# Ledger of designs, part 6: VHH binders against Geranylgeranyl transferase type-1 subunit beta (CDC43)

Target 1, 376 residues: Geranylgeranyl transferase type-1 subunit beta (CDC43), of Saccharomyces cerevisiae (p18898)
Amino acid sequence: MCQATNGPSRVVTKKHRKFFERHLQLLPSSHQGHDVNRMAIIFYSISGLSIFDVNVSAKYGDHLGWMRKHYIKTVLDDTENTVISGFVGSLVMNIPHATTINLPNTLFALLSMIMLRDYEYFETILDKRSLARFVSKCQRPDRGSFVSCLDYKTNCGSSVDSDDLRFCYIAVAILYICGCRSKEDFDEYIDTEKLLGYIMSQQCYNGAFGAHNEPHSGYTSCALSTLALLSSLEKLSDKFKEDTITWLLHRQVSSHGCMKFESELNASYDQSDDGGFQGRENKFADTCYAFWCLNSLHLLTKDWKMLCQTELVTNYLLDRTQKTLTGGFSKNDEEDADLYHSCLGSAALALIEGKFNGELCIPQEIFNDFSKRCCF
Short names: E, the ipSAE of ESMFold2; O, the ipSAE of OpenDDE; V2, 0.75 times the mean of E and O plus 0.25 times the DockQ between their complexes.

## First folded at step 1 (VHH)

Design a28 (framework vhh_7mjh_2; at its last look DockQ between E and O 0.49; V2 from the best seeds 0.00; counts 0 for: pae E 12.1 > 2)
Fold by ESMFold2-Fast, scan of step 1:
Structure a28 (fold): chain B 376 residues (1-376), chain A 120 residues (1-120)
Amino acid sequence: as target 1 above (376 residues)
Amino acid sequence: EVQLVESGGGLVQPGGSLRLSCAASGFTVSSNYMSWVRQAPGKGLEWIGRIYSGGSTSYNPSLKSLVTISRDNSKNTLYLQMNSLRAEDTATYYCAKEYLWGDSRYMDVWGQGTTVTVSS
């Protein structure tokens, strides 16, 4: 069989649903501690439930009220009284503060609202121009990259945050959700040419994307998804695409075939890693890198399922990192399940089945529904 | 609700010491990377240092000899010890929860800030 197929009995669907539902049960309690951002908890949990065929809009629409309260629209103290908006992680005395609005919370909230089909809010309340203007302010004018939030006193991008390919992805994804499709649309809010220049400058000489010529699958997925949303994947040279495909295929840890890496010369090889993907050379396999690598391959070549060992990665996820007792997926076979790896492991399996949109990190059916709504 | 509340700011004399506290609610400090950030009047944000989930710390090289970051997991509270304070250390001091995505970082949750004024 050329393409891996795993029956529903191998996937502990009921346990995975209960795992994601437990995380949502924590949200109504004001006395419970949280180990991650609540916007991220909602996003990963709803995404995971949606991947396992739960009608999340019917069952979890009550979380929309909490998310809507975290939508802040504020006026910057500048000469033009610039109006920006976005989502905050917490409400400090309910006072709007530009520094507390950030790109990741904004993306998590928008994607969650899309999955919950909160289209009335998106069409009547959400100020897309103010959201896009916030993204605009987060772009660094010198190199075109993005930071997560603004310095309230200077109205410039925060100097304390990273400004790498992950934030470029988040910024472009938000603008795409706000209706940007053509270069002209993006150019209204950001310097698209400088952004493209920055992304291209992060290409590594032997393929993939990363800092200081160090390829990394997470950065590669963010760069390729950003280029896809900008309709600019064709700007990559054929050589770079081929080198990147080759690099990504070599990230799969395999005890089988011509890519067998079980020798002492591969410090990353362990039998427990067989079939999984590593994020960088000479590292261990990790559930999340299955998603980042498979998404990258999908964006680069229509033949990706024929080129990688999809049965081996499926078996790695289901037999090594899937937790059959608790539900969820762990980082590796030695750790407990966590929300991040559970969502991305599930997403990787959904990508293999053609049921997941990697560019916006949401189920394909939800993306298709979103794309048909011109007012959103 | 997820909140960070700083305390311990005030007026101090040059050469003095001060310890700031940051009480976290709605999440666990020991499960997250926590930073201290300051903003002097009319200046941009300046990162001071962080404490990792494992308990190790890293600092802005310009400030390393002047500050120490610690936490009390039982009180879910973060601390910033400052010594040999100078007039240029006058700023609003924020504690912040970091989110790490691989090697990338951003401040996910901010406190309201506490003001430190260094003046004779």
Scores: ipSAE 0.348, ipTM 0.713, lowest interface PAE 3.9, mean pLDDT 84
Fold by ESMFold2, look of step 2:
Structure a28 (fold): chain B 376 residues (1-376), chain A 120 residues (1-120)
Amino acid sequence: as target 1 above (376 residues)
Amino acid sequence: EVQLVESGGGLVQPGGSLRLSCAASGFTVSSNYMSWVRQAPGKGLEWIGRIYSGGSTSYNPSLKSLVTISRDNSKNTLYLQMNSLRAEDTATYYCAKEYLWGDSRYMDVWGQGTTVTVSS
């Protein structure tokens, strides 16, 4: 994440390393705002450290070994006595069903173990089939979308959870980590046709994905990453891809445009936002949407860096949201750094450098090593 | 360790009131979104309501007039006040910590539950 200059680096790498390390140090005694849970803190922190060239396996592998204990395997009370598994947030849950096992904690834990290079876990401890069956139970049979956990009595998806494109991504990412690659692999556990139908139903008329025909870059990135993991990006029409690329490019905030009346055309423009990305129309730039928009473009076209002004988004991240005194990245110029935006700001920079895997959202080198070591 | 412990359940006469407590440890209630959820015997989970980190609340429309969620930040404790209780309110009541990813919610930490029985 160094500038291509011979002068001092604009990236405060040492401060960023300290920032992420502090969050690992404080893990047992605190939650860091609404982004906080143990698995997410670990994932964001070691991902950020890895992006800044810390060997997280060597430095933190032993210290974070306790996360294996959050892997729970249980038997459902159904006619087939189905065995499922996943990760819990708390070890003191003595509830008869596995309703506390959830998809987000499971994905964060699995990705963290990949980054820690805990290959023994994947070769011996992880029961891939029971985990995949948990994912299967989270799929809504009528819509094809996913919820995060199971209902206590019905052994079906929780009625109190949302179901949206983010959980579709999480479900498919877990199955991918468990070894699913082909449509037949995924179809063993989920209804891929219904899932694809749901994803396509979330297309917006003028491009991108969103809820209720309101496009949003976060949902767009989730949908595209899901389709990429399913080897199904080519199921999107060329027109929809083109409309989506156009929509995403228009998320980049600029006082410059193709018209001499840019101030009239961009009512949401703020000089401090220049070069950054919005999540949707007429909103301010946000560090996380730099990542979501760039990742979406990256998945849609190999020419994405030529289509958008990556130098300007780099300037936005480094000059406006990088916190040089504490390390980390903030949501915008007016806020303090937090773990979520620090991870995603770092990931956006890594994606621009070609060092980030946008399908599984981990550093590319780590993904390559996992794939080589744990062959599928 | 992160933990939620409900208390205050028991036998209540129809028409009565009851306040349940949920003591949290290992995290700060006021920095998180917290929910109450119940499960009547033989039925599925029913979401009751949420208190946001800023202190505002949101409720299941079918229960809105019967319940109030509050908290005491100095005791790191969440409360559920229930009024005009009926037999249909007999259930195990759980508090849960929400994890939010964007607009989505799910419960990643649950308490053990406390049982409320409404009966003469």
Scores: ipSAE 0.000, ipTM 0.256, lowest interface PAE 12.1, mean pLDDT 80
Fold by OpenDDE, look of step 2:
Structure a28 (fold): chain B 376 residues (1-376), chain A 120 residues (1-120)
Amino acid sequence: as target 1 above (376 residues)
Amino acid sequence: EVQLVESGGGLVQPGGSLRLSCAASGFTVSSNYMSWVRQAPGKGLEWIGRIYSGGSTSYNPSLKSLVTISRDNSKNTLYLQMNSLRAEDTATYYCAKEYLWGDSRYMDVWGQGTTVTVSS
């Protein structure tokens, strides 16, 4: 009878709120050096605050003005009069002919606006078609994957950026936000079949997704989330799903691991990382991988909470990586809290509680509200 | 205001050397990952190399022997030293700041570029 010691919530909610709030407040001044990353900062901060039950739409609406200014429309090709739109990280970089619109900033901005409930802007000002067109142009015609930004000179995707599963997810998430729900909707803007082909090509032999047959929990989460958004999870074989689940479960570092059998594979087990998740084999547990692995499990099976040790994950986050003095979460127990790990650590906890939408990576309540309004 | 400004481009003879500069404003070069990229006429972008926040460098294997990336922290400036230039090195050269998102990176700030022409 494992007495669920209902111990007092070890979550330092007030400190977490303050942690995220500080990051938002520093945006005008201390983060000037991070102007290009402001969209990400806003996203992580707003997400974190929302997770900890802050009414972000009421309190931080002032950030909307700034974000709105970073929405840009441009003509990609003078010959075809093709208008694309998206969000830039900095207005100063509006150098004529500079590729300032990118997929990550666009998604961060859109999700932030959704969290801030800026529905009027979505309905009246955002050009969903031009946003979607931007995404279209980011798709690689040869592979079906996506680049993060466009080369405006060649009207081709940047050859220097990665085209891995992350950008596939970002692209599809943007399209989803723009109103795409069916394959037909997606096909209006992208080659969905080719995208699916690419995703499937990233399957690893022993389960999960990754480049060069190297499974990675982050890539796995991105792939599965993408497939979920495309309503295409059923395209995965049962065997692959099982293998992936097994692989993910083995990423949880535990002395008490559910599957005692192959204990030999986690040779790099640090007792201090008990309950944490690895991003890949033979790596240390990391706060962010708690979210990526749990999200993946959540997408693959309804019984995911029974398969993994959620209590140990919670303990890992709250006892090891939570910073009780400053708020936030660190990557590991040796580092200071940072915004990225704080957001994802918080998201992992929220996911366990059923309060987080892993497909779009936003709080579930916000997702529900968005879904009700965007009946396009 | 976040900005990158390249300079030092121009006409150079084959076999010559050139040093390009990239002055940054609005952020600290030494605190970021910085890359050099070039684009030859009619060709796609080619990655040249990177300098890490810690000062280490990585290069395109095809260009490793010909280029050196460095920085001056006091000037908040990135440099690209190029030696033994060939006609094939004719391109517009860009410096870029990288943004790290978890384990991923992408170039989020670009300069306007400086053009290098290698011709006899």
Scores: ipSAE 0.025, ipTM 0.409, lowest interface PAE 4.6, mean pLDDT 86
ESMFold2 (binder alone), look of step 2: mean pLDDT 86; pTM 0.855

Design a29 (framework vhh_8fcz_2)
Fold by ESMFold2-Fast, scan of step 1:
Structure a29 (fold): chain B 376 residues (1-376), chain A 121 residues (1-121)
Amino acid sequence: as target 1 above (376 residues)
Amino acid sequence: QVQLVESGGGLVQPGGSLRLSCAASGFTFDDYAMNWVRQPPGKGLEWVSGISWSSGSTTYADSVEGRFTIIRDNDKKMVYLQMTSLKTEDTAVYYCARGKYEDLLGTFDYEGQGTQVTVSS
């Protein structure tokens, strides 16, 4: 049954559904294409529709055929003839163009197929071991971090690709979807201890995670979600957890709460940001940081709703960044709605209502159903 | 509307230099990392270089390290790629790409139409 995540009078549910539906309708026909962003568009659109209680499996199951075509299983040119699999963002439309399996497109596809309830794919088509071998090869042997794809000359993680906490999260999420739960499960495919060492090395002086001791709420959410999926949040010290909670609470822009900004007197306070979250210190609030910060707080403490001002962030999202005419959510009150912020703004509201699984970035009901059916 | 417009490509001899430009509009430019990616004839996309929102951090593919320099001008909303000591292998369509710095699940969210670089005699 269709229902809004927050009261019908404030949430323009019908407009949001049409906003997400338009993005799916603007995709090219079922013919093969080289649109590397199509997996991301499908993921954010299906996620947003699922948050607003659309039966996406019944209505948009036609996208499964296109997604299944992008599941590639290939043999590496190595001495062992290693078989890997995963998802590509584009298919070969003519002979000169190569396709590459990569972590982001693989995660987007898997999460979309979970939301579309393609259990046949997970039960009969997905070769979990070959997918896990692809993830394994993306791990840096020295640092334990992950890169997005392989270099076909070396059959190892691409030396030209950047590594950071985002790819650590994506790699672990894929392995989790493949059935990894215990340390022993993960250790079959990756060096879990080196990965944990890398994540811990990205801790910042006064809490949170980031690069070069520069805390960032997006990287913090990636690190905490990764640790949650590895059942390793307890490896964080109590002091670091407390410092991180304090840092995250200070990301909420508010004249009424822990920041105690006076909107009329404090030149650093932007009234349009009231209640929203910033990703980094001395920056403006952004719709997506509501999700990244609230997910991080949720993972660190069961009392997160009492510690942050959930009513104020709800008001920021619904009154400042929600677009009542077009549907969707914008980055801030000055920009138009876009797919990324529409999905994550909706996810933040769903998380506040206890209806969203932040670790895999999908609705909680869908996560629960997947876990019951595809768990081994 | 988000728009990225590349320019500055052309025909150049091996050992030559070119400066590519990317004009950005329709978004808060200084909130995003910017990247250059290229597609050689008959090959997939290859990441070339990235620059953080503040210019405080730059990264380069091993194949271009020491030869290419990425620069940004936040006031003009421009990204540049200064290419020196060009090789035949650098022949490609070059794309400016907005990084998903805040997006945990993607590498790039917007790409321009590209500019052709041909290195030959």
Scores: ipSAE 0.014, ipTM 0.378, lowest interface PAE 7.4, mean pLDDT 81

Design a30 (framework vhh_7n9e_1)
Fold by ESMFold2-Fast, scan of step 1:
Structure a30 (fold): chain B 376 residues (1-376), chain A 121 residues (1-121)
Amino acid sequence: as target 1 above (376 residues)
Amino acid sequence: DVQLVESGGGLVQAGGSLRLSCAASGFTFSSYAMYWGRQAPGKGREWVSGISGSGGSTAYASSVKGRFTISRDNAKNTLYLQMNNLKPEDTALYYCARYSEDFWGKTLDYWGQGTQVTVSS
């Protein structure tokens, strides 16, 4: 492997900054549209730059104009003429049903605006009540989960859409950004008890959260972050918390066992994965699962750094998936760097350093400034 | 409408081989990474193998690495799993899944019905 080229640090900070900057530079200034990934590209790029101490609000304010244009406010064809709003991934001509507001693009846009410190727009132009009504309409009345968008024939969540724990997280995060803090605040827009019931029903028998009773670290992170934002982590039983911590620690691939105090060989050990985290049992390590697993552990126990091998995951990220020539982080040691893994690998390192707010997936300094500005 | 239909399962002796197929329809097959998963009697689902949209990258669970080979034919919209040196512990319902990147990472968004594999000792 090549040595670090940016001073005494093993982290090639200047190369990582250039990596994220290239992704913003390659975005077309004008386009035919239909690129739903552009909102995601902006979010991951701004997040990565912010993690590496770039003043993104000073340098990349031009992206605010593009994001603001993707804010759509519309009146539903229902009995109450409900006004909703949110963000779309791509703009299209004013064609009926061609533009779909959805939860992921709305969260990407809101988090990006927070990182860019677009507080004037957030306080003056953004209609938080209509954003919250959009989230309200996405809740399934029968099970309390959320879908990503509305069926414009029924003005309700589509039955063919996925309604898993990721959309529960996105919905609650949007409401939190809009000012919801207490159960009473959330209850104005959603059925909070029904949502909690759904989340609890997604617990797996031996710990963790997932779909079809299959534990998954990504779903676990979404569920725990949702509960944290709802101030409801204490509703989890002590046994489930203990089982989930144990399951998460077993996701770290290590020649000396998955837990820091274990001396046995990990049955899932593969030297190419040494120190990394897997998302599921019997799978290889992946850069993004370092973030999902460490965020989950952080939310469950204050002792998480003593329980897992933080030195080994740092070495996995910096020596195996960090790309010292191009900047960025790859999924594993054989792949090229990509934006998603570069952002989440950087976030995992920032979380270990105490510089990242995993519940909203933004840098801790940005969260503190947002809270102070908006009188959280 | 997304559809995934598995086939090729059956009864086989330990040390034997089977080839599973998954016929995909209702989406642009070459644009999605695909996965094989399995569920043994009385246990939850577990991931077995994955392949990128182009077929250029593959990954395997440690328990099957060196014995199983995942492949795809994008012209036929078909995913394959070649299983060699089968063991009794490989007995499970095998299913294919379409994998997509979403806001919070990559996850399975559609699953097939499954095909049963039974390995006798």
Scores: ipSAE 0.013, ipTM 0.300, lowest interface PAE 8.6, mean pLDDT 82

Design a31 (framework vhh_7ubx_2)
Fold by ESMFold2-Fast, scan of step 1:
Structure a31 (fold): chain B 376 residues (1-376), chain A 119 residues (1-119)
Amino acid sequence: as target 1 above (376 residues)
Amino acid sequence: QVQLVESGGGLVQPGGSLRLSCAASGFTFSSYAMTWVRQAPGKGPEWIATISSGGSTMRDDSTKGRFTISRDNAKNTLYLQMTSLKPEDTALYYCAKYDFLSGEYFDYRGPGTQVTVSS
């Protein structure tokens, strides 16, 4: 009834907590088995709860046992009898003589364990070297990019699988979690120079990263986060950084600022998109692109909050895509809340408050605790 | 042709009890999670409780254990048992189909059932 104020009181925190809790509670449903990425659901739900200050370790520690069962360690049928490990999405998908281990499920599991503070398992049971060897096997020797899983017949990355910047990010994030920090650390498992060459080849002429010289904010966030984890952001030219910042700032849909000077963007202006971010030129705003764009800006310049309209994107998220009935955030104001957009919308707000680590996609407090425990 | 029809509302004294029912048709009821939602006069809708297809429940803490959600899959019926009713529980109560995986969280196109808690 009262006019909404700019701040935490506008956020329906209790409803958001219940939204994420429903997803954890409903996960065991007998009718939701085979088509569900259960590891992603755990990650997005625990991340959302942690962003809203729920002590997830105390409340959801019972989920650690379930996640631990998804850790697979196996010997490849190759000349070296290579031992690899990682996480599977479902135990039902474990086929004899085939690996169901993949990079996305492995990253989601590791980040969830970090948020749940399962440090005993992480430090004593998890075989980080075999995990890193799995990542190594996923690297394409010709391009330096990564695929999500191994071909069961060749025990190498499939030549027909997609190998875009998303998998480069996931691979490097896993290695970082396993303790890789310096170039020498990464070089023990991957060809870091070839990876850097691949990432740099995905730069677009007028800024940002994408495929076929088509800038995309999702790919840009993955590339920049990968470079940050490799301590290699400084290898980007000043001109490319400036062009990328300019491109990202133009992704914010606004009736003030840049849209006043870009008549083509104004021709199809939708007021429901005001303040939100688009992933590509001439597209509609989307809750997830608020996170991808703001994370990218944060990685490129310490002045990012002075350069973008943080109040406008906050208003877009809280007034347009926040669902006060169910909790959660939707893709846009016409859709219902879903887990992916709820997590990333919450993360975007946390990033603006300085409470989120975009490079590993976890709360900043959790990252700080993890960093202290993983010092040599 | 999904249809949800709520019933069981009425006038009740503070401290009283009431059982709401929701008859479902047009979909495989046993395969979906189901939710109760209420809307008080002049206020926005408020989520109350959800029950999974497997029978697990989640409730809003505003009901403080006073409300119990349950289902009968053989009868395609959802229930809300309400105890220790307060004047603040006065609202129109809706049931909704909850699709966890499709991103469609509510389908409460029923007319709702009115609960009035008054002395």
Scores: ipSAE 0.000, ipTM 0.166, lowest interface PAE 16.7, mean pLDDT 80

Design a32 (framework vhh_7mjh_2)
Fold by ESMFold2-Fast, scan of step 1:
Structure a32 (fold): chain B 376 residues (1-376), chain A 119 residues (1-119)
Amino acid sequence: as target 1 above (376 residues)
Amino acid sequence: EVQLVESGGGLVQPGGSLRLSCAASGFTFSSYAMSWVRQAPGKGLEWIGRIYTSGSTSYNPSLKSLVTISRDNSKNTLYLQMNSLRAEDTATYYCARGEWLLSKYFDYWGQGTTVTVSS
């Protein structure tokens, strides 16, 4: 058989820009309605536009006013009258003595403001200390993990809320944005050793991170990004790093070697997945796992581009999940483009080009500019 | 001066086997981990595997069933045994000094030897 194609497909940049722009244009102009996901929509849309070299600060700075209004600073009804701050998803529900501040909305708002270059707010209005105290209150004292928000009755992390590696990442990313760099900086607000103990306890026997010895690429990316921001990747053993790299490389669905054989044994195997990444064993490829797996590999080894088949994942993203008519990226070749997969698929391609900072999930140029301003 | 010289490349039929050699000079060979890397025409670099000073090996999982790396410290020589060769294994094969796992890139490379898998 002769080869049908001999190179990577081109990115439909103009259509991707229009895809992300539509999501911002469809946001309600009125300050009422179900705003539950607005902070996330702004983050993914601004991130996608920034990846495709749009000057988002010049075009979409009007979203700063809305985001700034969602910054809440309050005094807790506790013995110390603790002042906390953070970002809320909705302004409509202001329940007395309850905080609606949560870690995901706070991180999305801060990253969006960084991408929109709202450094005046960061330097003059944002109370980094009260924001860091909110993160401190979200830490579980028994495990060192984090929950998303505070219980209104106890003003502490809710014992019934989910605590996992995702919230550990979000908490550390917020503290990093607030200026924490050294162990001493983090120790002012959180029990860093207890957090590290929790993260290490989520290591799986054969590599990677996940709950109950079930490795998952999403949790692996969160754990490795958290350790990177804590300057603690060197605390991982060489054996665990090697096992994790090996596990991540086996997540790439390939027409070559043992990976092909494992893919063919999977009941969900589809040849259209060739080159894509799965989130865990015996599943098909998904656009978002290209980002989570490549970010994890990037954090573990400088040689990551030589270890994985970057041309195959590029072709999977551009030929299978890129939507050339509408713009955007879908989860797989059968679904329509959505904002989450469009952002993370674009981020995966940007990682391959060395243009994306995976540990804060923002473009590398924006991270570099932010870092210069925070060297105080 | 540090030199790495690969040899043993050539034409091989699909399903065949081939052994590549890398002759090292200008450094204490026994003190370094060594790696094999390949590059198909018009493609990026692909890491094959490494061998530590102890003789322990680590491989790219997609290639592990197809290759074996060994060394002879008395001859300052690194080997790559390849079995069940396919058309997609057509590449220039490079010997490299270094341990990628420890956040260290390869500091010295050979000129490469070309393997062509064709009937």
Scores: ipSAE 0.000, ipTM 0.275, lowest interface PAE 15.9, mean pLDDT 82

